# Ledger of designs, part 16: VH-VL binders against f1miw6

Target 1, 251 residues: f1miw6
Amino acid sequence: MPHFAKPLLRNIITRNLFNSIKKKQCLQYLQTLRTLQYDGFTTVYFGETDIPESLVTGEDFSDGYYMPTPTWCVVHAGGSQGWVPWKYRMFLRDELCIKQEDNLFFEFCDVVKKAYGKCAIVVKERRRQDATRPKEGKETEAQAHVPSVVNLTSVTCCPEVAKSYGHKLLTLPSPYNYLNPLDSAWSSLKWFIINNRKEFCLQSVDGVYSYQYILFSDLISKGIERINLSKWRTITTKVRRWENYYLGKLS
Key: E = the ipSAE of ESMFold2; O = the ipSAE of OpenDDE; V2 = 0.75 times the mean of E and O plus 0.25 times the DockQ between their complexes.

## First folded at step 4 (VH-VL; framework fv_acasunlimab_arm2)

Design p2 (at its last look DockQ between E and O 0.02; V2 from the best seeds 0.00; counts 0 for: pae E 8.7 > 2, placed apart)
Fold by OpenDDE, look of step 4:
Structure p2 (fold): chain C 251 residues (1-251), chain A 119 residues (1-119), chain B 110 residues (1-110)
Amino acid sequence: as target 1 above (251 residues)
Amino acid sequence: EVQLVESGGGLVQPGRSLRLSCTASGFTFSDYWMHWVRQAPGKGLEWVGYIYSGGSTYYAASVKGRFTISRDDSKSIAYLQMNSLKTEDTAVYYCARDIYDSEGYFDLWGQGTLVTVSS
Amino acid sequence: DIVMTQSPSSLSASVGDRVTITCQASQDISSYLAWYQQKPGKAPKRLIYDASNLETGVPSRFSASGSGTDYTFTISSLQPEDIATYYCQQYDSLPYSGLTFGGGTKVEIK
């Protein structure tokens, strides 16, 4: 009978340990962030969101035929200062050749340097799908593995690149992704898309066929623009409150 | 009623120690960061320090090493232990609350307690 | 520590006058600024938070704005009950640095 308790206990211990590690990572992240802020670094959240075409078209594929609709990836950055004065990028995710614009992160780092000076660039930790195998091995001291590289879908964020511009690259631990104000901004964008897409639809009649075109670029642009500085401040303030909550709770 | 009440103030000689208490009522004390702010007579407000709900503390440079903030959540009391008091420490001392999800601004203040450090 | 420079230190105005107080931070505090009113012999009362948000129950004649390092507090029409000292307070550096207040502005009526 003792044998069956072992896996459950292991799972509980592992979960607890995992939770503990993640909490520690969160605390470290927050402490580092605050330190950098204190040191005069401007916090900028850099990230991406996926916009499926269905979100734009409003096509309810509820009838079970999941036709994979193209998905657009929007890359942008923002913070308490609003959107970074950088042109957001859009990529079609399904296009095999997402030429990782190798230079996009360089460009971004340069722009934020010019705009804000030294920045704490915050990116979301991408769950490496591959870490499924708990290698049983060594209690490697949770050295705050500054990930050598954080890969967005379309952009590679390199700490060394950031550093070369005087920036610091921070990774937000995955369980705490809600501490990224950019997610709220993306939600607002998506909300805008859903509610305003009809205004960006053009009808064209070609003979017997009628086509509906959506001015997608305009829709996205207007959606992004709608998230003004005031909104960003509200979003970032909310995030900051959560950050403080965790700092207090985890300290 | 939601309130903070400071106590323990008085006249003390330089170099002596004094302990102030801030008694909270009407709210869940453990949910709040507690701050101490002081005001010298006829002067402005000066932040002294805070204590997290978890017990971590931070102090202003002016009092660091001399003052200690603590809390007893079971009694809903925050304390300010003041050691090695100086004449410059003469002030009305306020306790103020700040919830975790707040950003460091105060929504509730005590009425303050006067500490006079004089030879 | 972030230094908050508040100006003026005192002002006298007539009832109905517009009163403006400024607070400058030594660094960008990202709108993490509160304004307090302190009446004589009383504890401070928060009027504004997050640079521009009016606290519940505070009269609309009170307002504030600002960004970066520069912030303003305004009483659109000074009332007799507004006689007080006003303080700005930053909380940008919390929790790893101290909170700091401005030097205060004593508002009096002529």
Scores: ipSAE 0.270, ipTM 0.728, lowest interface PAE 2.7, mean pLDDT 86
Fold by ESMFold2, look of step 4:
Structure p2 (fold): chain C 251 residues (1-251), chain A 119 residues (1-119), chain B 110 residues (1-110)
Amino acid sequence: as target 1 above (251 residues)
Amino acid sequence: EVQLVESGGGLVQPGRSLRLSCTASGFTFSDYWMHWVRQAPGKGLEWVGYIYSGGSTYYAASVKGRFTISRDDSKSIAYLQMNSLKTEDTAVYYCARDIYDSEGYFDLWGQGTLVTVSS
Amino acid sequence: DIVMTQSPSSLSASVGDRVTITCQASQDISSYLAWYQQKPGKAPKRLIYDASNLETGVPSRFSASGSGTDYTFTISSLQPEDIATYYCQQYDSLPYSGLTFGGGTKVEIK
């Protein structure tokens, strides 16, 4: 029991330090966001969601009779002003290392500058996969020469690109993803898909994948349109209530 | 296949403690908020509290300071630690899942476990 | 806390009748309201979310509407399997106060 308790105590201290670091990052994020909002920056949440094709077809392979299905990534942005007037993007993740356009974030920054002026662009932090268990061997020198960017899986978000348009790029630390109203919009989209997928499901005689992609794209488009300005204002108001709660608690 | 199963209910004397477990299966437990809801025999539903993946908790005033909600995401289990139990805590206790975010409504409930507090 | 006033507390109706249940919130809850069905000895089941949206697989005889403080739940043609207690629940109050349910409406067949 004592020997088991020593490794457990080390793990508890490590988890508490991690939580303390994340709380400080969250407080810094919220303070920066409020400062930018006070200084007249329009807040815009830029992000992505994964929609497995099984969500559209209704098949569930979680019980061990698993067959892989493709996962679609949808990229969009919004805030209390509604969806940004920018066409969302869809990517098929069967080719994870292949992106459609490397300049997507550049285009986005230009669009929001024209629409809203200077923006505070919020992107969720990439979940760390290597921070608490370093690889064998050293990689420190290669990391020192890599530009600091915030990456979604499907798009590279460069702070210097945002800055060149007068924007500020902010990273929302994990696990505080509930402070991102775009996640609520994604949940609404997924629920719309579940409730309406049968109206958009046409099965062809010979080809299914291309036909289902077109129907899936139409379903996504309808789901996004259903999340109107009134709904965006409701979810951003709820997020602001959470932000105020944590500002009071973390201060 | 997708389900929640509560366990740990039983008869307990006032002032004692009891821990309930809620075992989840068939979904990615760590992505969901978990709530506890209770129902006294023959009465309506009463929300008890929640916990989410960031570890934040909130409790109804009637149980605050006495009850603690926790979770073990590696085992897909949520816990309700009930201390200083009173006879008015007698109820069927349900765990419930919040479907896609922190909206506060529940798409999946367990079967419930009965806690009886009496001498 | 947001008080949910649900009425009636019970009702009895014939098969095929239209049944209406009301729920009034003590403040505007912005359509953050769900309706649950609980059959005897069973856990509650969500029927409606966001005041008016039916869960997948819920029969179309169930509907709901409302905004602000006033919400209604309707069974257009009561069936024998609809014998249950129905609850409304608001979810506008986090994190400042807890979630609350209405008192319930027991629905019986004559």
Scores: ipSAE 0.012, ipTM 0.504, lowest interface PAE 8.7, mean pLDDT 77
ESMFold2 (binder alone), look of step 4: mean pLDDT 88; pTM 0.853

Design p3 (at its last look DockQ between E and O 0.38; V2 from the best seeds 0.00; counts 0 for: pae E 14.6 > 2)
Fold by ESMFold2, look of step 4:
Structure p3 (fold): chain C 251 residues (1-251), chain A 119 residues (1-119), chain B 110 residues (1-110)
Amino acid sequence: as target 1 above (251 residues)
Amino acid sequence: EVQLVESGGGLVQPGRSLRLSCTASGFTFSDYWMSWVRQAPGKGLEWVGYIYSGGSTYYAASVKGRFTISRDDSKSIAYLQMNSLKTEDTAVYYCARDIYDSSGYFDLWGQGTLVTVSS
Amino acid sequence: DIVMTQSPSSLSASVGDRVTITCQASQDISSYLAWYQQKPGKAPKRLIYDASNLETGVPSRFSASGSGTDYTFTISSLQPEDIATYYCQQYDSFPYSGLTFGGGTKVEIK
């Protein structure tokens, strides 16, 4: 039996004295998810990750200044069935100002309906602390000499859109991110990028940005392919053991 | 000795009630999930229901609304209250302990107790 | 409910023979499958969990494999003490999805 599944979870709960509100949110999420699974819903984790260009190039801060770097957003989905048969999306946040795609979530819902039937679509609870807190600012302005990186969610996930396809949209509570197998997949992708980025970096002949993007896209594509069905099953098995432990010990 | 012992089986008429007990010894009962599994004579195994260490219960569709599982952690006993019994409920009833690490499979079983539902 | 189709329903083999039992699930159960041995008049005993992991104290002649919907259980060299009925059991998405057993395979010596 793995010690990670049992003693670590028990230790964490004991030391933290059981935060009752977050515990209730987690239990409600797990109970809802398991009810949907019992009713024949396929679980699909939908999300995004940010990949700073510096992770791909190996760039560092030579002068000690904070220098803003472009950030790429990758949007994909997966579960115990592997990656959803849907082409992942990739957006540049600062250099090419990518707008949110109005139809992307509709397309996603249609694809997973065709592939799996009705789905429980799980999205992480996202908090934009400035957007959710009482504001006292009357004017916001970038005083720096370079614009700040805009870190916005690339896709609006609408519960009514999910419902129109027979899906159910669920939100995973923020403190329990380890119950999201997609986070493990993102970590694996980032590690692949670090270990393989030299192979995909070519210097520009005439400064064509689209040329360099193409090589970056190839790196991402191969990193995603390396996270095959076997790895997805390993990741989801570990998450399921965590889920069972919570349901058993906390309920 | 780590063991489970079922009791309370017997002959009962359809529509009547019967309560089974499962007495645990040799382990910390309150840390474990408990399940009931039945086996009709000459047939295979069928899961009946489950009770968590915290007292939440879940049931197979064939018994939901008729059977109630409970536990008394101070006595290390799990109970199966069977109401509105039908002839198809005739079986040997086992209680089983689940290892919470990989919930849904059973590492310790009792000897079973026979319930016969016949007019 | 996930239907577990186990085959064969019975078999007869000689001591030393290789015995293979299969289970097919009506849907992907992600290797959440256990194998049990039940001797006549006794409660079942777990031999294998998570499709391929052998319980402590179970002889090495027992093994199992499989994924998705298709699973196999093997006795590499049948011994007289292996006479029993063998059951597969899925536990995918427990506790909310229920549990189901295969129909069983009765193994006898000829």
Scores: ipSAE 0.000, ipTM 0.416, lowest interface PAE 14.6, mean pLDDT 77
Fold by OpenDDE, look of step 4:
Structure p3 (fold): chain C 251 residues (1-251), chain A 119 residues (1-119), chain B 110 residues (1-110)
Amino acid sequence: as target 1 above (251 residues)
Amino acid sequence: EVQLVESGGGLVQPGRSLRLSCTASGFTFSDYWMSWVRQAPGKGLEWVGYIYSGGSTYYAASVKGRFTISRDDSKSIAYLQMNSLKTEDTAVYYCARDIYDSSGYFDLWGQGTLVTVSS
Amino acid sequence: DIVMTQSPSSLSASVGDRVTITCQASQDISSYLAWYQQKPGKAPKRLIYDASNLETGVPSRFSASGSGTDYTFTISSLQPEDIATYYCQQYDSFPYSGLTFGGGTKVEIK
């Protein structure tokens, strides 16, 4: 099974290698990350994944009627030490008022401080959908705009907040999202959901109607739990290998 | 067949220089990092240094400033230039392959070449 | 540099015996540890990577575990062909720090 991931990653690398700016950003990210690691910072990846209800129900909407199914967002963190001893959060995306829990990132920072000490918190760069094509004009020196704030769908990650707890917030450049081990963890979670969802289904027959209930919380919890420390180590090791590859190639 | 073959070992006096070669075959050499590891007679393994696929190098403190690793991808050869040799440099020198997806540990080793530094 | 302390330096056991080797790192190496087997006059061969993953083709009698600073390599049933020196190797700080090996454990049969 490990053989299939290699070609995909190679293809991704080759496609992204053409943007010199992005390469530089990647190198800078990696150098910073390594520096922090050597300075005693524990690397923690903080992120989210979307779980559409269709993934849970297994409903093949092949018949063209795309009924927008609710989408759940799971927020969690992990690294070489496994899942952070922090309770993952679940949010329903369709709820208009996703009150950005302003306090969630504070809570997270406190927990990781207690657990690991100083942390390099890595988050994915959110593609600003609205970045209108900058007009062709002035090659303004892409000052590495350290984004002042990285917004996840449900959580605002603030570098100042991280700093107040002794942490460093790093943003992973978007073309290199595959350097986030959380993606692999989320893939594993989704795989678990697909393959085990039937075990978490309760059938109820009320007269003429049959209802299927999915124990969604249990399904997610068990899926997360299944990604044990050994799996995390494997995932993070793979990411590290790629990081090293890029450091070697881009240096 | 995938293999590494070291050459260039021999007897040399202290203070002299020696160049070792590691010839690779059976794989795309340019895709791999290469390391040198040495083993003194009856002793354990000691990492010497490595060269990235991009040509960057890193060395152990014990050899830094004296040893230089280089590579010729066109010939599929890695080199270890050893200058200012000391008696403590006496060892079997292995070249080892470090694939980028296995960075930090070695999956392929040569059979080694013996370097003896003696007056 | 990260120091790897391997124990014991040598051991003698009977065929079929359980053999255990330990490796302790001077700092947390986050399971970035490999185990090698080196037979007399031969190059090292990797048996284990990432602290516990068995290399393809390696017999199941070999196993390893550990976390943080403490790691263990085990041969569940020692065979005559297992006569070798075994080494642990950390790669936690790779590529910005040097790779380091344990001192080795010579395994002999009584």
Scores: ipSAE 0.023, ipTM 0.534, lowest interface PAE 6.5, mean pLDDT 84
ESMFold2 (binder alone), look of step 4: mean pLDDT 89; pTM 0.872

Design p4 (at its last look DockQ between E and O 0.44; V2 from the best seeds 0.00; counts 0 for: pae E 11.1 > 2)
Fold by OpenDDE, look of step 4:
Structure p4 (fold): chain C 251 residues (1-251), chain A 119 residues (1-119), chain B 110 residues (1-110)
Amino acid sequence: as target 1 above (251 residues)
Amino acid sequence: EVQLVESGGGLVQPGRSLRLSCTASGFTFSDYWMSWVRQAPGKGLEWVGYIYSGGSTYYAASVKGRFTISRDDSKSIAYLQMNSLKTEDTAVYYCARDIYDSSGYFDLWGQGTLVTVSS
Amino acid sequence: DIVMTQSPSSLSASVGDRVTITCQASQDISSYLAWYQQKPGKAPKRLIYDASNLETGVPSRFSASGSGTDYTFTISSLQPEDIATYYCQQWDSLPYSGLTFGGGTKVEIK
């Protein structure tokens, strides 16, 4: 089964390699990452995944009534050491008042400092949907604007905050999101949800009405727990192989 | 068929130079790192060096400054230029590919070519 | 450079016996370890990668485990075709890092 993933990944890589700017960004990211690793920084990937309710319920909305189902956002971190010993967070995306818990990133930085020491914290670049097509004009030297702040849906990641704890915040370029091992972890989580959601369903009959309850927190917790250290090592090793591939190819 | 074939081995005097070739077939050579590994008679495996897909090289301390790895992707050939050969360089020399999804490991080996350094 | 200490250097066992080989790294190699089998007069063949993953087509009697600095390779039931020298090999995820093989373990049948 692993053989089929190779051609797909190759095709994805080939398509993205056509942008010279993105290639340079990738190389810079990788070089920086390796330098930090050499300097004794522990690499930690911090990110989020969306879990739509439909994924949990298994409701096939094939009948065209796309009722927008609530979407949950799970925030966690991991790396070669497994899941960070930090309690993952869940947020409901539709709740208007998702107060960006400004304090969450502080908490996270403190936890990883205590656990690992100095860390290279890697986050995905959020595609600013609203970046209007820069007008064609001046080839301003795309100074790699290290974004001063990387915003996750529910968490603001600030390089200065990271620095205050002795960490480095790195942004993974968007075309190379597959270099984030969290994506594989999230895929595993989602797979677990799909295949095990029935075990977390409680049926209640109240008179004429039957209700199905899903133990969502338990489902997520168990799914996360199933991604053990061995699995993380496999995932991160795979990512590192790709990183090395790109370093070798782009150098 | 996916294969590596080493050539260029032979008897050489100390201080002389020898160039080995590793010809690859059956796969996209340019996508892979290539390594050289040697094995002295009756001894274990020793990594010699590797060349990245991009052409960057890294060598073991034992051969650094004397050996050079290069590649010609158009011909699907990796080379090991060995200069200032020593008696301790006597070994079967293997070329091996390092696949990008298994970096650091060798999934394909040649059959090796014997290099004997003797006066 | 990372040093790989492999033990034992040689062993003799009977057909059907359990064989165990160990490899110790001078530092934590984070499971970046492979095991190779080399039969006499042949090139090495990779059996295990990432410390515990069995290569496709390799018999299930072969297994490996380990983490940190300590790794183990096991043949659950030694077969005549398993006569070979076995090597552990470490790699580093960092670019321009050296590779190191263990000293090898010669496996013979009594």
Scores: ipSAE 0.016, ipTM 0.592, lowest interface PAE 5.9, mean pLDDT 85
Fold by ESMFold2, look of step 4:
Formats: sequence, C-alpha cells, structure tokens
Structure p4 (fold): chain C 251 residues (1-251), chain A 119 residues (1-119), chain B 110 residues (1-110)
Amino acid sequence: as target 1 above (251 residues)
Amino acid sequence: EVQLVESGGGLVQPGRSLRLSCTASGFTFSDYWMSWVRQAPGKGLEWVGYIYSGGSTYYAASVKGRFTISRDDSKSIAYLQMNSLKTEDTAVYYCARDIYDSSGYFDLWGQGTLVTVSS
Amino acid sequence: DIVMTQSPSSLSASVGDRVTITCQASQDISSYLAWYQQKPGKAPKRLIYDASNLETGVPSRFSASGSGTDYTFTISSLQPEDIATYYCQQWDSLPYSGLTFGGGTKVEIK
C-alpha cells in the first residue's frame, strides 16, 4: 500500500504470517475484533512499556557482574479517541518494584465503561519469562477450555472482570506488533525522552529515587501529552490498514 | 499504461444472469483489492461488493446471495456474476482498485459498463 | 449500515466563489473518509483520502477537513472545469459490511 512503510516491514510481517498457528490466531483475533466493533464496542488498547533508567540518564550501567539495570514500567491505554481519561501508572521494576494496587485492571474497566460504554479491551500477548515458561506441548488451535488470564508483567487482566463491566477482553497474538497502535505511542514517548532528557536531568543527587521519580514523572507526563488526538488518529488509521491487509491475505 | 476496462454489459431480462469482466493492466493485479460500484441512471454511487487479494468477498445487502465476485490473478481479471437480475439492478457498473490492496479508497476506476434489466 | 448524509444535493455558484459541501455520518467513522469528483459521463476520481489528504496532482483549491461524524469539502475558488458531482465515501465498516457513499452534490455554474 502507498500509505505503508516500504523498507523490510512488509517482509517481516509476511514472514510472521508463515507460522501456521500464529496465522490462525491472528485471523481469529481480527475476526473477533471486527465483530465486536460492528456490535458497538469501543476499541481500547491497554498495555505497558519498559523504560530503562539508562534511557533517561544516558548512562551505561552494563558493568560486569553488577545488578540488573533498573527499569520503569509505564501502564496506559488509548485508541482512536485518544488516551483513555485514566491516569497512567508507573512502577519501578525488578528488585525495586513497588507493589501497586491489586485492583488496577478493575479500576481501568470502570473508567472506560463510564467514558465509552462497552469496550473491546485489547492486550498484547506477552512472552512469559524464560526461567519459568511452561512447555505444555499441546499447543493446538482448538481448545475447549476457558481462555487463560492475560497478564502484563505489572498487572493481571482478568476476562471475568472485563465481562462484569460489559467489556470483552482480547489478546493480540505476538509477534504482530504492528497491529497494536499503543506500541507506536510508546515509541513516540521513548523518542521524546531521548530528545528531552538533557533538560530534565538535574544535578547529581545520585541514588535518591524520590527526586528522580518526580522529574521522571514530569518528563513522562509531557511525553504523553505530545501524543494528542490527531496523532492517535494517524496511528489507529495505520493499524486499521494493516488489519485490513491481513484480513485480505488470511481470509 | 495503468487501467481497468469493464466489459460484458448489455440488455437482459429480469431473472436472467449476466457476467461482467474487469481487465487490469499496468500494475500487479494480485496485490490489490478490487471492488464493484454501480450507479443507476440519474442516481448516486452504490457499492456492490469487494474481493480481497486473498480471495474473500463481501457484498452489499441489496445483492447478497445473487451476485458473486471472483478474480483470476493469472489473467488480471475480476468478475462480477449477476444472477436473478431485477430491474433495480439497472446501472452503470464500475470496477475499482484501492490504493495498493486495502483501505476502501479507490484510486483507479474503469470506464463503466451499462447493464439494463428490462422485460 | 453507516449512512452518509451529504448536503446540499445541488448548488449553483459563480466562477471564483467558495463552495462548501458537508457529509454527516450516522456514527463516528474516525476520519476514514474520501471525497470523489465525477464529471458527466466519466468515472469518479478520488480527490481526497483520510478526510483531509489531497491526492497527488489535485489542484490546491480543493481541501477537506472533519472528524467524528462531520466532514466538510471545500473548493476555495470555483473554476469552470470543477463542474461535477461530488461524493463522500466511508470505509470504517470494512470488511464485514459495505462501503457507503453520500448522496452526491451536483455543482453547477450560474
């Protein structure tokens, strides 16, 4: 399509479609999404991104046997109507991870119900951590069991919670990342951080997370504000074109 | 020379069948979605149906079950098979290509072929 | 089905006049909208895609804007060669229901 990028992006997406199981999962996802949209569900993409502290500081923390680099996790949601009117959340990940409220997804479902009515909530399928990933071996396309709870690394997304608000929870299969407009928003945020971190990097109060957290939160807030409704419409239009492209190829 | 050329229009009686052809040239036909759009005399445009590059089809309610869209990528031809024709099907029929193979924005149209359904 | 209500159905204007055409969708179509020009006896020609983007080679006197349910098409200075019928068209309903066109606006010179 003349409106899509022309480097090797088509070839990457086409190569992913060659996997028989992932191809069928993608088709099922797209068909379900379109059915929900025609039934009046508002589409909302709920997700997270990791922002390593090195991205903010510019410092290289990859010294030998040193502990893993601290990573901040940002959780937010958006769609063709812009960012959901819900305050994004930030967590410090790994050994310094702060436990946030257990009912985060519950609060999210309530907010989007009040803002938009019934929603199709899309969450990107996340690869499980390598150390504990179960290998059940029976990875068939057909399964009689209730779909598993979809987890982000920082929050549990329960289908029954979504259902209790009249929502439907959908999982976007990996690796079809170009079908998630939130990933484009995250890339824009990271670009903003790289280009503006110098003006937010104050003097050396090293190791004091309270001060860094306040400055980091302000940087994130400004980056999120830069992704306005016009940007969201551009991003979601591009995703819609990719979705139509794959529906045509897979159907 | 990038173009679409429709053929097969004519006069036909109600209840009969007619097949339209849309011959494409100057572009890679198999990469594009194709659509049929019709225009009754003195009326506006009405979408008839769509065929994806993968072969799946979708139809307007007014023709669903009676019309069939198909494509032959080796010949660069799209077809519209019209069965059980009604007088309401009288129109100029256009074939159209979208930009690349999706989006529903038609950047290339044929000249149209007239179908008249009359007793 | 998404209904596209286009107005006016017809208009007459002088050369050099500003011409405005409106389309209203029965639901939010998220700027998934195009504008076409059809001259008498000819096939339609796309002028604008994605609600506001001008097609390559189309004169700059043509423009469009809008979002949600309300969309506007404008000819800033009408020329004799602009005599045509203009149509809006949405694609938000793909692939499970049809594309729909507005009813058309016939533009004439006084």
Scores: ipSAE 0.006, ipTM 0.498, lowest interface PAE 11.1, mean pLDDT 77
ESMFold2 (binder alone), look of step 4: mean pLDDT 88; pTM 0.903

